VH-VL binders against o27280. Designs and how they scored, part 41

Target 1, 266 residues: o27280
Amino acid sequence: MDSMNVPEVLEIKRIVEESESVKTFIFSWDFRREVRPGQFVMVWDFRDEKPMSVSLIDPVRSEIGISIRRVGEFTDRVHGLSEGDLLGIRGPYGRGFELMGRDILLVGGGIGMAPLAALADEATARGMRVDALVAARTADELLFLDRLEAAGVNISTCTDDGSCGFKGFAHERLLTLEENHDMAAVCGPEPMMFQVMRILDERDVPAQLSLERYMKCAVGICGQCCLDDTGFRVCAEGPVFWSQELSRVREFGRYRRDPAGRRVPW
Below, E stands for the ipSAE of ESMFold2; O stands for the ipSAE of OpenDDE; V2 stands for 0.75 times the mean of E and O plus 0.25 times the DockQ between their complexes.

## First folded at step 1 (VH-VL)

Design lD9 (framework fv_libevitug)
Fold by OpenDDE, second read of step 2:
Structure lD9 (fold): chain C 266 residues (1-266), chain A 122 residues (1-122), chain B 110 residues (1-110)
Amino acid sequence: as target 1 above (266 residues)
Amino acid sequence: QVQLQQSGPGLVKPSQTLSLTCAISGDSVSSYSAAWNWIRQSPSRGLEWLGRTYYRSKWYSDYAVSVKSRITINPDTSKNQFSLQLNSVTPEDTAVYYCARQYEDSSGFDYWGQGTLVTVSS
Amino acid sequence: QSVLTQPPSASGTPGQRVTISCSGSSSNIGSNYVYWYQQLPGTAPKLLIYSNNQRPSGVPDRFSGSKSGTSASLAITGLQAEDEADYYCQSYDDSLSGYVFGGGTKLTVL
C-alpha cells in the first residue's frame, strides 16, 4: 500500500549526456509497474527530492530514463553522480499524455522535450506520423534530435538566437507551419506553452500540455501544486492537461507559486 | 450535485471491526478528479483525518499514521461507493465518522456525508 | 492537542470584523496550503477557504483567508448572525504524512 510512497533505491545503469546542462539517467525498471509518457517520478538523492519527467520508456531493455537539467543544488549533486551510483525513485505519478488520431504534433522547449521524447517513441511505435517542433535558446540546447530522427520523427527546430533552424520562439515557428494535426502535445517554458496553446486552439487542434509546478507529495495530498481558481493539482490531475482545462487556469502562462505559496511571475 | 450517503452500524463492541459505507451520487468513485476520504470528529480528538482512496490509472490509498495498522478504505466501483474498516476498536474510536470528497477545484474536502455516530461500547 | 492551534473562542457584533488565527509549524502550514471549514451545529463541516485564500462558489466575499509563515488567518467582515459556527483550519503535515486540523474556534455573534 505504501510502496508507491517509498522511494526504491535504484542503481544508475547508464548516463547519457544530452547537452551541456542535461543528462539522462537510465535505470532498470520492472514494467509490472506501468509508466506512461508524461508521468513523472520523484527522484531522491538521499538529501532532497524533486519531480522529474520520464524521458525514456524501453520495455525491451526493461529500462526507463529520466532527463535532468542542471539548475540548482539538487541537480548539481545528481549531475555529479556516476554510473553505478544510487538514487531513490518513487512513482510514477500523475496523468500522462493520451495519444489520439494518426498525426501528432509535438512542441517542446528545452527540457520540456524530455516527456515528449518518450511520447514520440510510443507514437511512432504505434505507427503514428509525428512532427516535432524542438525549441531551445541555442543550438547546443536542442535536445533529443538524434533520438527523434532515429525514431522517424519529422523535426523542425527553432532557436532564440537563430543558431539552428528558425530564428525565434516556438510559437512563431508554429505560425509558419500550415500542416494539420489530429492532436498536439506541448511541454516547455510556460510562456511558450501559453502562446502555442492559443495558436493550436485557433486551429482547432486538440492539445495536451504538461505543466511544471512545485510538487511535494506527488499524490495530490498536500495541495502545494494546486493551481489558482481551478484548484487543479498538477501532480494528481496533471501534469498533463488538455487545453480546455488550462483555459480555466488563470495563472497559466502568467505566474506560479513557490514553496511558500507566493506568486512568482513567469 | 454530489451527494454522499453514509450507512453502517452506530454501535460496535470493543475489539470488533467498525464498518461504514459511503455511497456516492453525482460523481464517480473512480474519478480522476476526486479522492474519497474518511474523517472523524470527537470532543477528545477533534477532527481527525483517517485516510482516503482514489483512482489515478490505478487505485491508491493513504492512511493516517495513527490508524494505519487498523484501517482499510476500499472502493466499490460496481456500487459507486467506498468503505471504511477499522479493526480492533476501542472506546477511543468513538466519534462521528464522515466520508468526504476532495475535488480538483479546491483540493479541500468539498462534500461531506451526513456523519455517522459510532459508539464503541460493551 | 491538535496539531494546528486555534483560539477556542471568538466573538463579535453584527457588522464587525473578526479574525481567527491558526498556528502551525514548518512541517504543515509552513510548507502546505491551508484550508478553512465552517461547521454549523449538528452539521458536517463546510469548505470555506481553499489554498490559503480562495473561496469556493457560494461563499461570500466577507470571508477571506491569509497565510504568513507558519500561521494562517480567517477574516470575516460584516459579521452576520448566521456566521455563528465553529471554524476549523486544515493543512497537511509532512512529518505526519497526513491531513491535520485545528482544534476549532467557536464564533459567537453577540
Scores: ipSAE 0.000, ipTM 0.470, lowest interface PAE 13.2, mean pLDDT 91
Fold by ESMFold2-Fast, scan of step 1:
Structure lD9 (fold): chain C 266 residues (1-266), chain A 122 residues (1-122), chain B 110 residues (1-110)
Amino acid sequence: as target 1 above (266 residues)
Amino acid sequence: QVQLQQSGPGLVKPSQTLSLTCAISGDSVSSYSAAWNWIRQSPSRGLEWLGRTYYRSKWYSDYAVSVKSRITINPDTSKNQFSLQLNSVTPEDTAVYYCARQYEDSSGFDYWGQGTLVTVSS
Amino acid sequence: QSVLTQPPSASGTPGQRVTISCSGSSSNIGSNYVYWYQQLPGTAPKLLIYSNNQRPSGVPDRFSGSKSGTSASLAITGLQAEDEADYYCQSYDDSLSGYVFGGGTKLTVL
């Protein structure tokens, strides 16, 4: 048997309220099972399982953190839990981010900052210069700013409504930022990621992008996920992809798939 | 199988630097899955964790607060070993010193060296 | 000066059940995994239990671990003469940012 596919029942050690809709659940972790930024775990509440990105990897304290946004029945139930309560965790799964060079740009939208917060910790610990562009619809939806600041990250913000930082979209803000990064990592809504990827490609900055919508397929739970018609399947490779891989995908940034496999515009 | 073999002097004078080496076989000192620890044992203090080193694209080291100002733990990838340097030793540093492997950053030490008795005396 | 508290001694006769306790606080056992080690005279400690209740390959089923709140226990069933040894618990302490050990329990098989 594959030991990663057997859920371990863990106590919620600590809960951090990140915003009105997002909480980070922290667990003791045996690092005999390696975890890297960009990977996810399956969270089991003894009724349903859902994929969640790992947002904290703390080897000194032997802890992982999982950030969960309240968007439905499952996440509503999990948000009702308290420290000391139990959840099943299995994994980690998926391809993690790779770090190279000395300077990295992180571009995160909403809950997409969760895997990037873990990456920021690793990059700063390795002595990299880290710039983060944190984007959301409103100031109240910006995530992990205090944690990024504590890690020594250079932070830029933008909100659609102008309530914090630059008024506008992430890609519009990116056009006003320095072009001197060795690599970038991007996670957020797919239309945002598509626009950001195009700018980074024009600047010859290699970028890795995390496609949250395909995490469930990576563990073999559904067969409806498909990234393109070239034979490349995200379920086997994701959720993190290099921009050169995604530039060949005609659907990226334009369409999503419903449960019946039909194309739906963003 | 994993084996840890310790070497270093058994006698050190007060105020000098204690230096011990742990040679690794059956695993790599730069293995992403392992952390390499020094732990000592004395009748007065029992078992005491001193620190560790481990590789994650760069080398990290963590030290117990009680010795942090006097201790350095360094890897040597060319010789597949790691070392302990403890400065300004006193008779209270007299102990059996062990090197030990753990799975990455979790607590729990699964392979231990044979131990080296270090006596600090004039 | 152990951070975790164990009884200094325990004893039993062959075939009996013996338990060894380990007491800590919310910053160590209450928040982190517990590990147990067996040390025979003149040898290095040997990992006996990891992650509260897991056994490494080669450790007999008669050894088991448990954790409740800020305390942990090592249970030995069907006690045998070769179990006579010192036993140490170990955890991680959040406030110290380091690993901590119990003072050890000398188990005598009568």
Scores: ipSAE 0.000, ipTM 0.397, lowest interface PAE 18.4, mean pLDDT 83

Design mB1 (framework fv_marstacimab)
Fold by OpenDDE, second read of step 2:
Structure mB1 (fold): chain C 266 residues (1-266), chain A 118 residues (1-118), chain B 112 residues (1-112)
Amino acid sequence: as target 1 above (266 residues)
Amino acid sequence: EVQLLESGGGLVQPGGSLRLSCAASGFTFSDYAMSWVRQAPGKGLEWVSAISGSGYSTYYADSVKGRFTISRDNSKNTLYLQMNSLRAEDTAVYYCAKGGYEYSFDYWGQGTMVTVSS
Amino acid sequence: QSVLTQPPSVSGAPGQRVTISCTGSSSNIGAGYDVHWYQQLPGTAPKLLIYGNSNRPSGVPDRFSGSKSGTSASLAITGLQAEDEADYYCQSYDSSLSGSYVFGGGTKLTVL
């Protein structure tokens, strides 16, 4: 199948309000086209196109969900849409998460919980024990708690202001948790992921981390998402990377490239 | 309580035009897709047209495509169906239906009769 | 005729159990779209009876039940009562028809 797919125009079946700033848009999906947690799709609102992680995969209902945080003009427009409205979807793209072992740890920050929520569903369906550390700035920004609980996930929360759970950052909370996981999946702000990865490495826990970069083509051609030194393309070799791979990436946790190719701090 | 009230039905000649209205209350109108469903005398239900909550997207059955236009005014909580080039086979009771869970219709109006005859 | 196929009529005596079948295809029921059922009493507008394959709206008695399997769905009515005499329609969604809502042809239920 050609990786350079044209957008398929899909109807929004329903919208779930996850928080004040996050909505999940649900679409019908033909599962002859396989999709894995950690992969992303390009969402087209007929004016602009942005990469978004898949947060729901339901082969029984033949549905996928895309969770979108309101952060700019594009997402403002999308958040203004209603049931029955149309969006263009192309993909999925990129490398998704791999599951291994019996006990897995998910560490997510903010909207980073989106792909991890999908991974949690798959893991629990496979009979794995899933612990999730869900982090956010405040309690009202914690995502997917009810969904994770319903799936049988053991949840720990942390918030910057202490409004829910542990007061502090994800890596600080992680230091207080058990070390008996077979694998970890991490997604959130890159500074968070960097600290979490360090701790997991010290504990000899294999870890996969999902990176976020500016992506234009999504098919590894334009190079906008290319990581310094390694040449890794986040859209092609990622967005999910093993910790060993990221250890080779100089910019990880330090800076990223903006659409103009300039270094910008996290 | 959800209420849907259709109006605008009547007798019209073939080739004529008619505009139906549906006044909605009891729910946040703009959050839901709305549809028109018709039923010819003694026949089954046939979906005619749908419109998204925002009004951005519209959908039509092949039997009415190019002739009917669905629209809505969310400020007035009103759904419309502009019917042009009417045919005898368009004769039916036209129901306004509220979009529900997974493409269901959870509430229906009482319908308005449209008769196309010479 | 209709995208979804229903028997034209079914009948039963009071207290009996009756079932109404709804057969679709791989592009609607088989594609994972939910099936909904409507009851239409004589001279009235349709009323949602079952949504999401097996869920009952408030006010619908538990003697009405729905199920879905493969490309078909079924409505079951236990303890049949005289007031159940009506037309019943199944409904789903078909993505192959330019995103169309699709109905069955309807089933007339007669209580003997």
Scores: ipSAE 0.000, ipTM 0.509, lowest interface PAE 10.3, mean pLDDT 92
Fold by ESMFold2-Fast, scan of step 1:
Structure mB1 (fold): chain C 266 residues (1-266), chain A 118 residues (1-118), chain B 112 residues (1-112)
Amino acid sequence: as target 1 above (266 residues)
Amino acid sequence: EVQLLESGGGLVQPGGSLRLSCAASGFTFSDYAMSWVRQAPGKGLEWVSAISGSGYSTYYADSVKGRFTISRDNSKNTLYLQMNSLRAEDTAVYYCAKGGYEYSFDYWGQGTMVTVSS
Amino acid sequence: QSVLTQPPSVSGAPGQRVTISCTGSSSNIGAGYDVHWYQQLPGTAPKLLIYGNSNRPSGVPDRFSGSKSGTSASLAITGLQAEDEADYYCQSYDSSLSGSYVFGGGTKLTVL
């Protein structure tokens, strides 16, 4: 399917070092090809191609940004690039987040804050009130705090080790935040998202969750893009799903799939 | 089903103004870039202007830059083209076109005729 | 004056194959931007015929096919039918130009 696309070869205009393990690569972009928060692109280093969420959408500067965590050979090579170097970009792909209401909650874990940072920019530009719960294992893995603050976002943090903010998990911190929101958007590790979804369901807050682990469908090699109960293909109908869709999926938050397609507990 | 319905065309004198409208239905309007494409009688297609889904970014062909303004009202699913300082060379059928895959135009309206004469 | 170059006309008899070329440059087709094709029947709006170099929208017959090589693209029509008589336009994107969407000048297909 997507193998018919030819990547645009774009020059790295600017690199922002977000942490020791995360960089944002910024490219000039023509916004006649729409990009929405929650969508992803395929990044090609002229050897391998991987899906990456769009973390910056800036029509004023005509720029997009892609935030990449160093986790393997491909991402290590990309982290070795400099301003002026070239990368291939295909996309955007997938269903983005929908904004509704006036007050919204963002819950991000680690690199999952990347697509939510783009959403925060759009929501604040529309005059919405934005609360963000930023979660990570340690303080140095909390991402985009300065950017969110500059956008006027109300920020709460938590770390597993207690090195910044609340000591504990995102869902434990969320239980201490007793505010109603018109919607929520959630992105991070699947067990975190499952726990957060359950709390938002009890509060009657409609939530949208991004399932980045299934973006393999964009490279045409994935049989595991179908969710157990629904038959949805994440790349075609996701990666963003409403909570009422995911509450019917037996696999969500309980199992993952290995490269052979076997169920493996989280 | 996707539908695009243009209106606002007509006869106008050189130096005059017209505002075109395009009513869109059958898709999430705010998710897609929209364009105006024109065609002079017996001539080919010429892209005129484009606007991003959010409405923040606008683009213009050199021939209309400074005279035409594209805008959209996402709450009403409507695209606009404000045409000022009209010239005889602007005489054309103006099509509303929806952005598709990789800078394509996947759906087109029926067009509205703009005649700049006398 | 068109950024993409097409022959102004092409003709064929029913059942024959015709090919319409679209020649660009390094800033558009040569830069890797996809080529799209539109069919315009007399008195009607253009309709998308081929997108992304070679893909057909639902309802477009298999007789229409697209290809791309280097700075050029081609539309092939096999088993030519009388109803194929129309104007055909190629379109791509050009990053070097103010405005950036670019069309070919159009090709009039006459069925003899």
Scores: ipSAE 0.000, ipTM 0.480, lowest interface PAE 12.2, mean pLDDT 85

Design mB10 (framework fv_marstacimab; at its last look DockQ between E and O 0.01; V2 from the best seeds 0.00; counts 0 for: pae E 15.3 > 2, placed apart)
Fold by ESMFold2, look of step 5:
Structure mB10 (fold): chain C 266 residues (1-266), chain A 120 residues (1-120), chain B 112 residues (1-112)
Amino acid sequence: as target 1 above (266 residues)
Amino acid sequence: EVQLLESGGGLVQPGGSLRLSCAASGFTFSDYAMSWVRQAPGKGLEWVSAISGSGYSTYYADSVKGRFTISRDNSKNTLYLQMNSLRAEDTAVYYCAKHEYSSSPLFDYWGQGTMVTVSS
Amino acid sequence: QSVLTQPPSVSGAPGQRVTISCTGSSSNIGAGYDVHWYQQLPGTAPKLLIYGNSNRPSGVPDRFSGSKSGTSASLAITGLQAEDEADYYCQSYDSSLSGSYVFGGGTKLTVL
C-alpha cells in the first residue's frame, strides 16, 4: 500500500488450534502501538489483505494473537502456514470496547468470541464479574471455553443444533439468563447481534456491538466501510458502536453492501 | 501511594522449597501485570517471572521454568512465587515489580525485596 | 540473563557530565523495543529513572536524559552530584523465541 500504513512483516511465533476451522496465530508485537480489545488489524499474506480481530493482547510477553476462521481462499492459505512463516500486519485500527460498571455480559457468536475473549481478560483483571454467552452452530465450533473458564468467567453455551448446551439461537438463550448486568459487549453474525441488541435495549442494558463491513484502507479515507444514513465508518468510528448509535442505522441487521456499494441481504 | 511488600524469604537447603508473597496497595492490583526480578549478591538484575493482571497468562525465564510458579490472588491484592527444587544459583534478593505502560511495558514500582539463601 | 551490554563502571567529578551506554542486538533494541533505565542506590531497590527511551517520571531531575539509536541506548547525567553514585541498569524486551524482559549488566557510577 503506497499511500497507507505499510504492513510490518512478522514471524508466526505460535499457532493454537481453537477448533477444526479456527486457529489463533501469535506474533511478537511492539506495544508502543497500544492495542485494545475490539480493535482490528489488517492481515496480509503477500497476495491479499483482510481485517481480523485481535483475540489475545499480552503486553507482558509482547505478544498479540489473531484468530482466523477458515472460510475462503485467503483464510485457507493462512491456515496452511506453520510456525516460523511470515505474515504482514498493519494496525491496530478502530475503536475498541469500553468497560463500565461491575457486571458485564459478553455475547459472542462463532468467531465473534475472539475480540470478546480479549475483553474478558481485561474485565476480569479489573475485578468485574463476567458472564459469557458463547454461541455456535455446533459444539465443535464453540470457542475459547477453556480460556474463559480459566479466567473465572461464568459461561453459558448454546448451539443451533443442540449438540452442546441450549438448543437454539443466542438471543433465545439470552432470554433465559439473569438480567442484572451493567453493560454488554456483543460480537457475531449481524442478524444475531440485531436480535440481541433488541433484547438488551428492552432491558435498558448499555450495549456495545462490533460490526463487520468491507474494508480497503482501514483508516477511514476510502468510504467502503460506511454505514447508511450516518456516515459512520466501521474502520474509524467503529468497529465497536454503542447500541444507541446503531439504532439510527437502517441497514443494521437487514442488509450489507458489497465492494460496488450494492445492497446484499444478510 | 503505590506500595509493594515482599515476604517469605529465608534460608533453605538445595532441593527445598519456599513461597514468596508480595502485598500490593495504592493501585487497582488486577489492572496490572506483575513480575518477580532477582539480584544475586554482588550481581545484576535478572527478570524471573511475570503474570498478567487477570492471572491467565504466566511467563518464566528459562533458568526457572519447571521449578517456579507465579500466581496471584486479586481478592487479596497479593502476588506469589512458589519456588521448588531450589539451587545455590537461586540465592538472591527477590523483588516484586509492578508493570506500567506508556507505549511498552516497564517496571515503575519495586518492593524492597526479600532475601532467599540456598545453601547446604 | 544479561543480553544488553553496559560498561562495568564509569566515574566523574562533581559537576561533570557522564554517559552510560547500553548496547543490544537485532532481537531487542534493534527490533525497536523501548529502553528504560533504573537507578539503584546501595542497599536499596531499583527505581525507575527514564522510560520510553527519553522520558523522565515526575521527581527525576532534568540532569538525567536518555536516548536511543540503532541497537544502542545512552543515559546521560550532567551536573554530577554525590547522590548520583549508584548502579544504573538499562532494560528492554528481547523477542527471541523464548522472549523475556532483559536488563543490562549494570554500571557502577562513582562520583570522585
Scores: ipSAE 0.005, ipTM 0.418, lowest interface PAE 15.3, mean pLDDT 84
Fold by OpenDDE, second read of step 2:
Structure mB10 (fold): chain C 266 residues (1-266), chain A 120 residues (1-120), chain B 112 residues (1-112)
Amino acid sequence: as target 1 above (266 residues)
Amino acid sequence: EVQLLESGGGLVQPGGSLRLSCAASGFTFSDYAMSWVRQAPGKGLEWVSAISGSGYSTYYADSVKGRFTISRDNSKNTLYLQMNSLRAEDTAVYYCAKHEYSSSPLFDYWGQGTMVTVSS
Amino acid sequence: QSVLTQPPSVSGAPGQRVTISCTGSSSNIGAGYDVHWYQQLPGTAPKLLIYGNSNRPSGVPDRFSGSKSGTSASLAITGLQAEDEADYYCQSYDSSLSGSYVFGGGTKLTVL
């Protein structure tokens, strides 16, 4: 058994309440173990295990952060934890984002902003100009705005109900933004990502998109996160994919597999 | 009421194989990690293996790595331990234990155990 | 041989107070991992006695108490009763062993 597949039990150093439904859990991290924005870890609460994106990478403080949205029994339990409590963490896994160019566009929806927030930190640290389109259903669900602003990110917001920023969807707001970006990184609801990708392709902007699928093993063995037709495993070949790769994935933006392996439309 | 019932123990020769089962009831089986813990005659407790609630994450003590395989069938509320290449030192009562979490991992319920004897 | 060290045996008369120590290291108890205690009556399976250093599950009498300090933990039993005669095990987690659940060697408590 590879040591990388054994969870390390870590103490929760701090908890940041990002919103009513999202908390960021911060852990000490040995950075001899490399981690990249866009990668994920498996979080074990000693009952069950779930994949979570890394939302904070701080080599100076030797810390990482994991942002978790409260959506079910597992996350309910985790949200009940306090600073000083323990969690098992194994990873990181998967392919993270690549940075290129000078100007980067981030498009995130809801909790999808988690990996993008980490990417924003790295990009700005490298002296890149970062524009971020942050989307959510309502103003209360917009994440990491203060953090992004502090990092020097140019933020544009949109909400479905118009409670903050542009009233409408991310792809609609994107159509009103400038086209002069060297690269884009996208993460959020798959229907959103699908529309955003289409626009970026038309603009000839290279784009990376982070997919969310039902993942169990995280090491490309169980096949639960396998994408139809291509055989791509989201946990191994992803979760970050280039738009050219996703153009080959028939199910992208159309349907996903549920825990039983059945096709479920978006 | 939580109940754990082990079965499958018995006498086996060195190098042989045995499969243990643990039938669980009284709780949502798939929501909890499970472990096997063994106790040699007249000795203390030793953790052997653990499996996540989903069944896709498995963990082993160094003493059994490569020889034992833990698995579960959540549709049957059953935990398994496949033991291969058995050794004399594997002789023990094997308990299935339910995981729980407070601020660190613990075992809140134990089965009555099943005896495994490895002898020529 | 056990990662956590316990005295092999302790004894006391009925009504007395006894303590069982559990000594770990910087990679387990000293690393901040909680200590749990189990009671194993003769011929039976272990039972959770104390969790999270000092918490009692439902049904455990308040004469059982646990504490933790530094790299060690302790189980105290006051008002010792004949029924307390059993083996007691401390348990924690060790990060140096690729993340392993670790037990003490166990302590046999004899009620005189």
Scores: ipSAE 0.027, ipTM 0.566, lowest interface PAE 5.1, mean pLDDT 92
Fold by ESMFold2-Fast, scan of step 1:
Structure mB10 (fold): chain C 266 residues (1-266), chain A 120 residues (1-120), chain B 112 residues (1-112)
Amino acid sequence: as target 1 above (266 residues)
Amino acid sequence: EVQLLESGGGLVQPGGSLRLSCAASGFTFSDYAMSWVRQAPGKGLEWVSAISGSGYSTYYADSVKGRFTISRDNSKNTLYLQMNSLRAEDTAVYYCAKHEYSSSPLFDYWGQGTMVTVSS
Amino acid sequence: QSVLTQPPSVSGAPGQRVTISCTGSSSNIGAGYDVHWYQQLPGTAPKLLIYGNSNRPSGVPDRFSGSKSGTSASLAITGLQAEDEADYYCQSYDSSLSGSYVFGGGTKLTVL
């Protein structure tokens, strides 16, 4: 039996309320099954199973954390659970982030800061200089600022409405920030990631981007996640992709798929 | 029977480099994190560096960041510590230690240590 | 300077009880991280003595015991024997430091 393909029923050890709509659920974890930033697990509430990014990786405490935004029936049910309740966890799955160089830029939008918070912990532990650009629509939707500060991360914020930090979008704020990073990692809405990727490409900064819609491809439960651009011959398993892989995908940042598989603009 | 055997210690000049090795046997090496812990003559234990089972995650004490690099070769069951820009205060016995996961990581087995002396 | 503080030395006669304290802070022991203890006999490598605050590995006599309360931990040795003469170290984790693992300064136990 492949233990990664069989759900393990785990007790919720602790719950952290990150915001009005986001909670982090913390479980004891045996790190003989190593978890890397950027990987995800399948969360099973004994009715439905959904992929969730790992947002906390603490091998010393032997704990992982999974941050979940309340947006629908499944997440509403999970948000109703308490410490001591049980969830099924299967994984980890997917390609995680790779770290290189001495300086890294993190660019996160909304819940996209969840996998980047785990990456920030890893990068700072390695002695890397970490700059994070945290973006949201409003100040109350900015996530993990206290965790990033505690990790020694240099934080810049922006909000669409100007309620915290720079008033504007992530890519507009990025144009005013230092350009000398060895690499970047980006996670958030696809239109944001596309604009950020273009700026990083112009600066010759290699970037990795985490795409939620490709998490199911890594476990073989989705038929709509292969990249189909002319000349692209390999199907890369997500959710993390290098920017050079995404630069060949005309769909990235421009179109999404509806439930019928049709291309619709963002 | 778990065994850890360090090698590569010796006398080195300030500013020099040295590479330590730790040969592991008696357990599934790739399943466990490993650390280097040092002890200066007549002093206490100081954690230096740790590496995850896969080799993806590395951790360093502030005193060695940017100078030391921990790595592992799981095909050879061997842990390494590359030490650059060595200083007199790096003089110590260096122990290879195996992690175990029992509520939180601990060091359940230690090697016999290898002496590193940084002196002119 | 060590983040976890231990007395530099303790002493006792055979058959007596000694205790060794390990004092931390809210960022380590107080944050809920477990305390482990190691025994180092003269001229040898450290050996795991107590793990997870109070558990003994196979082969460790029951006269060794550990406890944890608040920001501190304690190692107790009852029925002290000459072979217990050694250095003892506590170890935990500190969430506020860039280094993950932290040791106490060590306590030399002398059996009189």
Scores: ipSAE 0.456, ipTM 0.772, lowest interface PAE 3.3, mean pLDDT 87
ESMFold2 (binder alone), look of step 5: mean pLDDT 92; pTM 0.940
OpenDDE, look of step 5: ipSAE 0.007; ipTM 0.528

